# VHH binders against Abasic site processing protein HMCES (HMCES), part 15

Target 1, 269 residues: Abasic site processing protein HMCES (HMCES), of Homo sapiens (Human) (q96fz2)
Amino acid sequence: CGRTSCHLPRDVLTRACAYQDRRGQQRLPEWRDPDKYCPSYNKSPQSNSPVLLSRLHFEKDADSSERIIAPMRWGLVPSWFKESDPSKLQFNTTNCRSDTVMEKRSFKVPLGKGRRCVVLADGFYEWQRCQGTNQRQPYFIYFPQIKTEKSGSIGAADSPENWEKVWDNWRLLTMAGIFDCWEPPEGGDVLYSYTIITVDSCKGLSDIHHRMPAILDGEEAVSKWLDFGEVSTQEALKLIHPTENITFHAVSSVVNNSRNNTPECLAPV
Key: E = the ipSAE of ESMFold2; O = the ipSAE of OpenDDE; V2 = 0.75 times the mean of E and O plus 0.25 times the DockQ between their complexes.

## First folded at step 6 (VHH)

Design m4 (from g13r with K59R; framework vhh_ozoralizumab_d1; at its last look DockQ between E and O 0.34; V2 from the best seeds 0.00; counts 0 for: pae E 13.5 > 2)
Fold by OpenDDE, look of step 6:
Structure m4 (fold): chain B 269 residues (1-269), chain A 121 residues (1-121)
Amino acid sequence: as target 1 above (269 residues)
Amino acid sequence: EVQLVESGGGLVQPGGSLRLSCAASGFTFSRYWMYWVRQAPGKGLEWVSEISTSGGSTRYPDSVKGRFTISRDNAKNTLYLQMNSLRPEDTAVYYCARGYYYDSSGEFDYRGQGTLVTVSS
């Protein structure tokens, strides 16, 4: 996964992240560094995206089932990294393969510290290689959305007004991530960064791309992944597998340029 | 500096009970899964008990299940192991350990110096 969409306004995003804690109380996640949230239809590595993580990471004796939402840098910067510039990291940390997560120090160490997060997105993009051509067809991949009588298919939103309605009740894609905290050697603010765990693609997606993000489907999976206080690493890792509960449609080549940040990026062609 | 200091070990008769304590310092105790492990003379490290950060989840191997109880007081930064119905085979140095992941390799983030428990008639 090298491109995502996360364009919802902050308030809409927050409401979409409503959850129940272990006590059954309805809650909204509290924001950390809300000013770093930059909505975009076209999120690339090194950009900031919102993630969910347990409150226990920030507050002593907190209920670990409580959630915080925070923008983090896409591309995990390991805590042990000694260079002053995160861009000097010589290995790719945009994704973490599920089968080697425990073999790579950059991912194993933070995972062992309970640094699990849920990466939020409208969906993610993948490019299908066309047989016989050098052309790649981009696809937008996301959770199936509940067809409300009023919310036509994403493709049928003929009017801007209808489009807005579709997004008001959009089910966000929830991807399993690992984050780390990096302190710059020269001082400054702690950098929070994440990697997306990837798995082999499900059968439905296999023709498009051979790998997919580890999607946490449902509140239980999300809760268990986040709750490092009460869910062991071993149990959490059992949640990492392909899912068939996805849909996709072809989009225009507009998304190919990471600078393009318009609704056309995820619009069906 | 991270410190784990075990106490409460000693000599006890078979069928007796003992309560071990582990005082933790130098880290946020409530953010860590905690473990008891033991090493018997001439044997390897054996996992004895696991407890989640809040204490809501506990796990035991079959060897001690029903006899040992792990608990914690996060306010006091203290881990406990209540050992009942002690057997000679429970004789070992008992260690408290910190970690989020335990595998058969016995690798922990940090482990104390241990306290000796001797079960003998």
Scores: ipSAE 0.750, ipTM 0.881, lowest interface PAE 0.6, mean pLDDT 92
Fold by ESMFold2, look of step 6:
Structure m4 (fold): chain B 269 residues (1-269), chain A 121 residues (1-121)
Amino acid sequence: as target 1 above (269 residues)
Amino acid sequence: EVQLVESGGGLVQPGGSLRLSCAASGFTFSRYWMYWVRQAPGKGLEWVSEISTSGGSTRYPDSVKGRFTISRDNAKNTLYLQMNSLRPEDTAVYYCARGYYYDSSGEFDYRGQGTLVTVSS
């Protein structure tokens, strides 16, 4: 996974992240650094995207089931990185394979500190190699959406009001991530950055690509992944597996160029 | 100074019960995952139980599951291990161990001096 869509305005995104804390209280996540949120239909590594994490990472004595939403850099920068410029990382941290996460220092260390996050997106893109050619067919991949009327989930809206309602009720893709906090040697703000954990593709996606992000399907999985105060690393890793609860559609090649930020990027073809 | 003081060990017949206690001091007990580990003669350390910071989550290996119960009282800074249906293979020195601050990795940085549990007829 190397491309996502996360285009919702901040207020719509926040409402889509409504949750219940450990005591059953309905809540919205509190934003950190909202000015760094850059919505786009076409997010790539090194860009900022919103993630959920436990409030306990920011506030001593906080309830670890309470959630913060914050933009973080895609491409984990390890806390031990010594160069002054993160672009000088000599290894790719966009993704973290689940089968080796406890063997890689870049991921094992922050994971042991409870630095688990949920990476939010409308969905992600993958490119399928077409039979007999080197041409690639991009797909937009996302959770199945609950229909509130007879029309389709996306790309079927006839009016701005119908299109707005599709996205007003969108179920965000929730991917398991690991984050770290890097203090630049020359000083300045701490850099928060994340990686997306990957697993083998489920049967439904295997024709598109052999890997997929680890999807956290449902409130229980999201809560357990985030709650490092109550859920051990070993127990949290049991949440990391493929899921068949995923759908997709083909999209145009507009998405291929990461500078294209338009609804056409995810529109069905 | 961090201190972990275990008590409650002793000699017990097979099938008997013991309750171990661990008094913690010198740190904010409620912020740490806590563990019981044991060491039988000539063996390495064996993990016995794990408890989250609030006590809401506990975990056990199959060798003791259903027989041992970990608990904590954060107001009294005390960790407990209730050991039922004891067997001769449970004979070991039992240690109270502290994880790192809010760290759930299963690693620990302090261990008490231990309390001896002997199960024999």
Scores: ipSAE 0.000, ipTM 0.335, lowest interface PAE 13.5, mean pLDDT 87
ESMFold2 (binder alone), look of step 6: mean pLDDT 84; pTM 0.848

Design m5 (from g13r with S30R R98K; framework vhh_ozoralizumab_d1; at its last look DockQ between E and O 0.66; V2 from the best seeds 0.00; counts 0 for: pae E 15.6 > 2)
Fold by OpenDDE, look of step 6:
Structure m5 (fold): chain B 269 residues (1-269), chain A 121 residues (1-121)
Amino acid sequence: as target 1 above (269 residues)
Amino acid sequence: EVQLVESGGGLVQPGGSLRLSCAASGFTFRRYWMYWVRQAPGKGLEWVSEISTSGGSTKYPDSVKGRFTISRDNAKNTLYLQMNSLRPEDTAVYYCAKGYYYDSSGEFDYRGQGTLVTVSS
């Protein structure tokens, strides 16, 4: 996964992240560093995206089932990194393969510290290789959305007004991530950064791409992944597998340019 | 500095009971999974029990399941191991350990100095 969409306004995003804590109380996640949230139809590595994480990471007496939402840098910067510039990392940390997560120190160490997060997105993009051509067809991949009588198919949103309605009740894609905290050697603010765990693609997606993000489907999976206080690493890792509960449609080549940030990026062609 | 100090070990007869305590300091106790591990003479480190941060989740190997009970008091920064129906094979140095998970490597973030439990007639 090298491109995502996360364009919802902050308030809409927050409401979409409503949850129940372990006591059954309805809650909204509290924001950390809300000013760092930059909505975009075209999120690339090194950009900031909102993630969910347990409140216990910030507050020593917190209920670990409570959630915080925070923009973090896409591309995990390990805590042990000694260079002053995170861009000098010589290895790619955009994704973490599920089969080698425990073999790579950069991912194993933070995971062992309970640093699990849920990366939020409208969906993610993948490019299908066209047989016989050097052309790649991009696809937008997301959770199936509930067709409300009023919300035509994402494809049928003929009017800007209808499109907005679709997004008001959009089910966000929830991807399993690992984050780390990096302190710059020269001082400054702690950098929070994340990697997306990837798995082999499900059968439905296999023709498009051979790998997919580890998607946490449903509130229970999300809760268990986040709750490092009550769910062990071993149990959490059982949640990491392919899912068939996804849909996708072809999009235009507009998304190929990471600078393009318009609704056309995820619009059906 | 992280400290884990085990106590409560001693000599007990087979079928007897013992309660171990571990006093924790130098870290936020309630934030961490805690473990009991043991090392018998001439054997490797064996995982004995784990407990979640709030104590809501516990796990035991089959060797001690139904006999041992792990618990914690986060207000007192103390970990406990109630050992019932003790057997000679339970003879070992028992260690309190800090971490988030146990793996086969036996690696923990920190482990105490241990307390000796001897089960003998």
Scores: ipSAE 0.738, ipTM 0.876, lowest interface PAE 0.7, mean pLDDT 91
Fold by ESMFold2, look of step 6:
Structure m5 (fold): chain B 269 residues (1-269), chain A 121 residues (1-121)
Amino acid sequence: as target 1 above (269 residues)
Amino acid sequence: EVQLVESGGGLVQPGGSLRLSCAASGFTFRRYWMYWVRQAPGKGLEWVSEISTSGGSTKYPDSVKGRFTISRDNAKNTLYLQMNSLRPEDTAVYYCAKGYYYDSSGEFDYRGQGTLVTVSS
């Protein structure tokens, strides 16, 4: 998984992230660095995307069930990295395989520090290699959405007002991630960056690609993954598995060029 | 500089009780899962209990479950182990340790001298 859509305005995205804390109180996550949020239908590695993480990472006595939302760089930069330019990493940290996560220093170390995050997206794109042709067919892959009079389908909107209704109640895709904090050698702000954990694809997606992101399906899974204060690494890793609760549709090749930031990127064909 | 100072060990008869304490300093105690581990004479290091950062989750191996209780006081940077119904096989040097269960630096990070618990006669 190397491309996502995360296009909602900040306030709509925040509302979509409403959650229940340990005491049962409904809350919205609090933003860190909101000015770094760059919504787009077509996010690629090295761009910033919003993730959820425990407030306890930032505040001395915080309740670990409370959530912060923050933009982070896609492509984990390990805290031990010594060069000044993160693009000089000699290995790809866009994704982290679940079956080797405890064997790779770049991922095991931050995971052992409780640096778990939930990566947010409208959904992700994957390219299917078609037999009998040189073409690759992109698909947009996302949680099944509840149909209501106000929500409609992605392809049904024919005005700005109707398009807003499609996304107003959109269930964001919630992917398991690991993050790390890197201090640039030349100074400046600490760089927060993440990787998305991958698993073998479920049966429903196996014809598209053999890997998928580890999806956290439902509030309990999201809460346990985020709560490094109460949930051990060993227990959290039990949440990492494929899910069949996923849907998709084919999209045009407009999404192939990562500079295309338009609703056409995810429109059904 | 990380410091862990264990206390409360001693000689006790089978069936007796002891409470161990561990004073922690040099790190942000409340951010770490904490452990008690032990080393019996001639044996390797054994995990005895674990506690989450808030104290809301605890775990024990079957050998001590129901007899030992781990607790922590984050305001005092102190970890405790209440040991009840002690048996001769509980004889060991007990260490407190910091870190997550899957720490890549080894199984546990312990630095203190430990506190000797002897269960006999």
Scores: ipSAE 0.000, ipTM 0.223, lowest interface PAE 15.6, mean pLDDT 85
ESMFold2 (binder alone), look of step 6: mean pLDDT 82; pTM 0.835

Design m6 (from f14 with S31R; framework vhh_ozoralizumab_d1; at its last look DockQ between E and O 0.01; V2 from the best seeds 0.00; counts 0 for: pae E 17.4 > 2, placed apart)
Fold by OpenDDE, look of step 6:
Order: C-alpha cells, then structure tokens, then sequence
Structure m6 (fold): chain B 269 residues (1-269), chain A 122 residues (1-122)
C-alpha cells in the first residue's frame, strides 16, 4: 500500500470515528494536533494521515479503550534513529509485513510497547499490471458501503450534491498500523510516525495485487487492536489477516501523479 | 529510577497460603503489563502470572492456574500475588517484573525486583 485517500473534513471524519468505550458510552475521539490534518484524495508516504490510538499513550491512568485521533507521518521513523533527517532512513518503513513484524527491530520494539494504531482512509489505491503493456490500471479499494435509499451507487452519483451525501455516511477503511515516537537529535518536537501492516491479498484482490493492508473489520477488531492496556501483542496479532470484505473500482490515471488532489482520483471510470 | 520491591515471602506448609506484594516506583505503573515470575533452585526463570494495565485481563500457566491470583492497585503502585494451595514445587524466589517487549515466544522483562523467597515445606 503506497497511496491512500483521506479527504473528509475534520468534523465529518471525527463523527465517522464515533465509538463506544468499554463502559458502553458513546464517544468521539479527541484530536491531538488537529492542525496537522491535511485532507487529500491522494495521500503518499511521508505525508500526514489521521490515525486512532489509545488515550493511554498520552495520559496516565487513562481508560485504554478511549481513542485519540492524531495526524502522524506515514513511514515509521524508529525511536533509535540517530540521524537528524528522517529522509535518511535507508530502509522502507511505509509498510510492515505481517510475517516479519516480529523479526524487524524497527517494528518489533514499538509493537512490544503497545504502539498500535488504526490508520484511517477513505480507501487505498493499488495498480494492476496490464498484460502485454507497460501500463498499470489503478483501482480504488474500500469497504463496501451501505446503500441508503438516497445513496445511489458511488458510480451513479450524477450530482455533486449526491456525492456529498455519500461521503457524510462513508464507512472509513480501518487499517492496522504500528507507530513510533522519534526525538530529533538536535531537539524539537517529537515526531509520531506509522507503518501500515500488510498481508497477502484476499482472493478478490489477488488479480489486482498480491499484497493488501491488514484491515480491521468492525468495531471489535478496531477496539482490540487499539487497546494495548487490555489486549496483549499476541492477541492483537491474531487480528492481522486478509479480509474479503472489500470492494473496488477502476479509477483514472489522475491518481498516478501524487500531486493531484481532486475527486477525480477516486472517481470510477 | 525504576524500582520493584517484593515482599510477603516466607515459610509455609503444603496447602498453605501466602500473599506477595510488589511496590513499584520510578515509572508510570498503570501503563505497564506486570508479571510475577519465579526461579526455583537449579531451574530457570518461570512465568507464573500476567496482568493487564487495568487488571481486567489476567493469565496463568497451567502449573498455577486455579491456585494463584494476580491483582494490582494502580493508585498504590502495587502488584499482588495471592497464592493458595501451595505445593513443595512452588518453592522459589518470586520476582515482580515489568514487561518491556512482547514476543511470539514469550515476554521480555526489562526490570525485576530482588525477589522474595517462598519455601513450601512440611
């Protein structure tokens, strides 16, 4: 996974992240660093994206089932990194393979500290190799959306007004991530960064791409992944597997350029 | 400085009970999974109990399951181990330990106390 969409306004995004704590109380996640949130139809590594994480990471004696939402840098910078520039990292941390997560220090250490997060997106993009050509067809991949009487198929949103309605009730993709905290050697603000855990693709996506993000499907999976206070690493890792509960459609080549940030990126062709 | 101080050990007869305590200081106790581990003479370190940050989740090996109960008071920064139906094979130094890293094959500890001796003998 090297490209995502996360374009919802902050308020809409927050509402979409409504949850129940362990006491059954309905809550909205509190924002950390809301000013770092930059909506975009075309998110690439090194950009900031919103993630969910347990409140216990920030507050002593907090209820670990409570959620915080925070923009973090895509591409995990390990806490032990000693260079002043994160771009000097010599290995790719955009993704973490599920099968080697416990073998790599950069992911094992923060995971062992309970630094689990849920990466939020409208969906993610993947490119299918076309047979016989050097061209790749991009796809937008996301959770199936509930058809409301008013919500025509994403493809049938003929009017801008209908499109907005679709997004007001959009089910966000929830991907399993690991984050770390890096203190620059020269001082400054602590950098929060994340990696997306990947797995082998489900059968439905196998023709498009052989790998997919580890998707946490449902509130229980999301809650267990986040709640490092009550759910051990071993138990959490049981949540990491392919899911068939996804849909996708072909999109235009507009998304190929990471600088393009328009609705055309995720529009069906 | 991180400190873990165990207490409550002693001599007890088979079938007896003991309650161990561990006083924690120098770190945010409520943020850490805590453990009791033991080392019997001539044996390696053995995990005997696990507790989550809030105390909502506990785990035991089969060797002590149903006999030992781990608990914690986060307000007091204290970990407890209630040991019932003690057996001679429970004889060991018992340590309070803090988790540093979770692994597939087990748990790594970064801190443990000096331990408290539990002797079960007739």
Amino acid sequence: as target 1 above (269 residues)
Amino acid sequence: EVQLVESGGGLVQPGGSLRLSCAASGFTFSRYWMYWVRQAPGKGLEWVSEISTSGGSTKYPDSVKGRFTISRDNAKNTLYLQMNSLRPEDTAVYYCARTYTYEWSGTSFDYRGQGTLVTVSS
Scores: ipSAE 0.010, ipTM 0.307, lowest interface PAE 8.9, mean pLDDT 89
Fold by ESMFold2, look of step 6:
Structure m6 (fold): chain B 269 residues (1-269), chain A 122 residues (1-122)
Amino acid sequence: as target 1 above (269 residues)
Amino acid sequence: EVQLVESGGGLVQPGGSLRLSCAASGFTFSRYWMYWVRQAPGKGLEWVSEISTSGGSTKYPDSVKGRFTISRDNAKNTLYLQMNSLRPEDTAVYYCARTYTYEWSGTSFDYRGQGTLVTVSS
């Protein structure tokens, strides 16, 4: 997974992240660094994207079920990195394979500190290889969206032609991530950065690509992944598996160039 | 601004060799995995080689494996493709491209040069 869409205005995104805390109260996540949020239809590594994490990472004795939302750099920079420029990191940390996460120091160390996050997106892009050619067909991949009594058509496999209203109630894709905190050796602000955990693709996506992000399907999975105060690393890792609750549609090649930031990137073709 | 400028294409007979070059500027070349991709007349883009940031890892599709060799010179910000035992089906416009992923996931290639035409014909 190396490309996502996360385009909603901040207030719409925040409302889409409404959740229940441990006490059953409906809440919105509290922002950190909201001015670093850069919405785009075409997010790539090194860009900032919003993630959810437990309030306990920021406040001693906080309720670990309460959520903070913060933009973080895509591409984990380990806390032990010694160079002054993160671009000098010699290891690719855009993704972390679930089957080797406990073997890689870059991921094992922050995971052992409870540094679990949920990476938010409208959905992600993947490019299908065609048999006998290097021609590639991009797809936009996302949670199935339901039609409600109070909304128009919802984008899904049977999507109507009027996509404009579906974003009001869009179900955000929730991917399992690991983050770390890096202190620049010459001083300055701590850099928060994340990786997306990947798994083998589900049957429904196997014709597109053999890997997919680890998707946390539903509030129970999201809550358990985030709550490092109550859910151990060992228990949290049981949440990391493929899901079949996913849908997709073909998109035009506009998305191929990461500089293109337009609704056409995710429009059905 | 990011630039990738391909050169070294031309007309060659079957069985011949060519060496392509790509001059990179506007980004930290040594941080990026680099690729050669090609587009035959009337076809889509096809990946033909991959090289890691240091040059220590290379990969090729079966159609070119053993005939093409990708290399890089990080001090000169230059990517190369040595093409040997050329066949008429290698006729295409060749582009150099970059990406961040080390995992073969189908991530889109970032290419922008005019490409360099390779024609293999008797």
Scores: ipSAE 0.000, ipTM 0.129, lowest interface PAE 17.4, mean pLDDT 84
ESMFold2 (binder alone), look of step 6: mean pLDDT 83; pTM 0.847

## First folded at step 7 (VHH; framework vhh_ozoralizumab_d1)

Design n1 (from g13r with E107Y; at its last look DockQ between E and O 0.72; V2 from the best seeds 0.00; counts 0 for: pae E 9.2 > 2)
Fold by OpenDDE, look of step 7:
Structure n1 (fold): chain B 269 residues (1-269), chain A 121 residues (1-121)
Amino acid sequence: as target 1 above (269 residues)
Amino acid sequence: EVQLVESGGGLVQPGGSLRLSCAASGFTFSRYWMYWVRQAPGKGLEWVSEISTSGGSTKYPDSVKGRFTISRDNAKNTLYLQMNSLRPEDTAVYYCARGYYYDSSGYFDYRGQGTLVTVSS
């Protein structure tokens, strides 16, 4: 996974992340650093994207089932990194393979510390190789959306009002991530950064791409992944597997350029 | 500096009981899973108990299940191990360990100096 969409306004995004804590209380996640949230139809590594994480990471004795939403840098910067520039990392941390997560220090250590997060997106992009050509067809991949009387397909939005309705009820893609905290050697703010755990693709997606993000499907999976206080690493890792509960459509080549940030990126062609 | 200091070990007869304590300092105790591990003479490190951050979840190997009880007081930064029905095979140095996961290899980032438990008639 090298490209995502996360374009919802902050308030809409927050509402879409409504949840129940372990006591059954309905809650909205509290924002940390909301000003760092930059909505975009075309998110690339090194950009900031919103993730969910347990409140216990920030507050002593907090209920670990409570959630915080925070923009973090895509591309995990390990805490041990001693260079002043994260871009100087010599290895790719955009993704973490599920099968080697426990073998890689950069991922194992933060995971062991309970630094599990849920990466939020409208969906993610993958490119299918066209047989016999060097051309690649991009696809937008996302959760199936429940058709409500008020919500049409992304392609059916023929008016601004309809478009808003579609996205107001959009089920966000919830991807399993690991984050870490990095303190710059020269001082400054702690950098929070994340990697997306990847798995082998499900059958439905296998023709497009052989790997996919580990998708946490449903509130229970999301809650267990986040709750590092009460859910062990071993139990959490059982949640990491391919899912068939995914849909996709072909999109235009507009998304190929990471600078393009328009609705055309995820629109069906 | 992370510190884990075990206490409560000693000599006990078979069938007896002991309560071990571990005083933690130098880190936010309530954010960590805690463990008791033991090492018998000539043997490797053995995991004997696991507890979640709030204490709501505990786990034991079959070797001690039903006899040992792990608990914690986050306000006091203290971990406990109640050991009942002690057996000679329970003789070991017991360590308090900070951890975040356990596998067959055992992975803990810090452990104390240990306290000796000797079960003998």
Scores: ipSAE 0.743, ipTM 0.883, lowest interface PAE 0.6, mean pLDDT 92
Fold by ESMFold2, look of step 7:
Structure n1 (fold): chain B 269 residues (1-269), chain A 121 residues (1-121)
Amino acid sequence: as target 1 above (269 residues)
Amino acid sequence: EVQLVESGGGLVQPGGSLRLSCAASGFTFSRYWMYWVRQAPGKGLEWVSEISTSGGSTKYPDSVKGRFTISRDNAKNTLYLQMNSLRPEDTAVYYCARGYYYDSSGYFDYRGQGTLVTVSS
């Protein structure tokens, strides 16, 4: 997983993240650094995307079930990194394999600090390599959308007003992530950055790609992954597995160029 | 700088009780799960107990369940282990730890220097 869409305006995104705390109270996550949110149909590594994390990371004695939403850099920069430019990392931290997470210092150290996050997106893109050609077919992959009086299907968006109805009720993809906090050696703001945990693809996606992000399906899974105060690392890692509750459609090659930020990137072909 | 300092060890007779303390500094204590682990002479490290950030969840192996009680005071940045009905096989150096000990590599990110508990006649 190396490309996502996360294009909703901030207020629509925030409402889509309504949740229930430990006491059963409905809440919206509180934003940190909202001005760093850059909506786009075509997000790539080193860009910022919104993630959820526990309020306890920011406030002593906070209720660990309460959620903060914050933009973070895609591509985890370890807290021990000594150079001034994060792009000089000698290894790829865009993704983290679930089967080796406790063997890699870049990931096991922040995980031991409870630095678990939920990475938000409309969905993600994957490129299917076709046998006998160097052509690759991109697909947009996302949660099945509940059909109501207002259609949740992307294919139902045949006009601007119908497009708005699709996205008003969109179920955001929720991916398991790990984050870390890096203090630049020359000073400045702490850099928050994340990696997406990956697993073997489910059967439904195996013809497209052999790996998929670890998807947290439902509020119980999301709550347990975020709540590092009450859910141990050992128990949290049991949430990391493939899911078949996923759908997809082919998209045009417009998405291949990361400079293209238009609805065509995820439109069915 | 993270620092964990254990105290309260000593010599005790079988059936006796002992209370260990661990003073924590250099990190926000209330944000971390805490652990006790021990090492008997000639043996590997063994986890002894764990406690959630609030103290609402605790766990023990069968070897100490019902006899040992982990607790914490987040206002004082202090972790405790109450050890009752002590047996000679509880003789070990006891460590206060932050992190996850029981994977196959024995990982945790910080532990103290330990405090010796000796149970003998």
Scores: ipSAE 0.011, ipTM 0.501, lowest interface PAE 9.2, mean pLDDT 87
ESMFold2 (binder alone), look of step 7: mean pLDDT 85; pTM 0.866

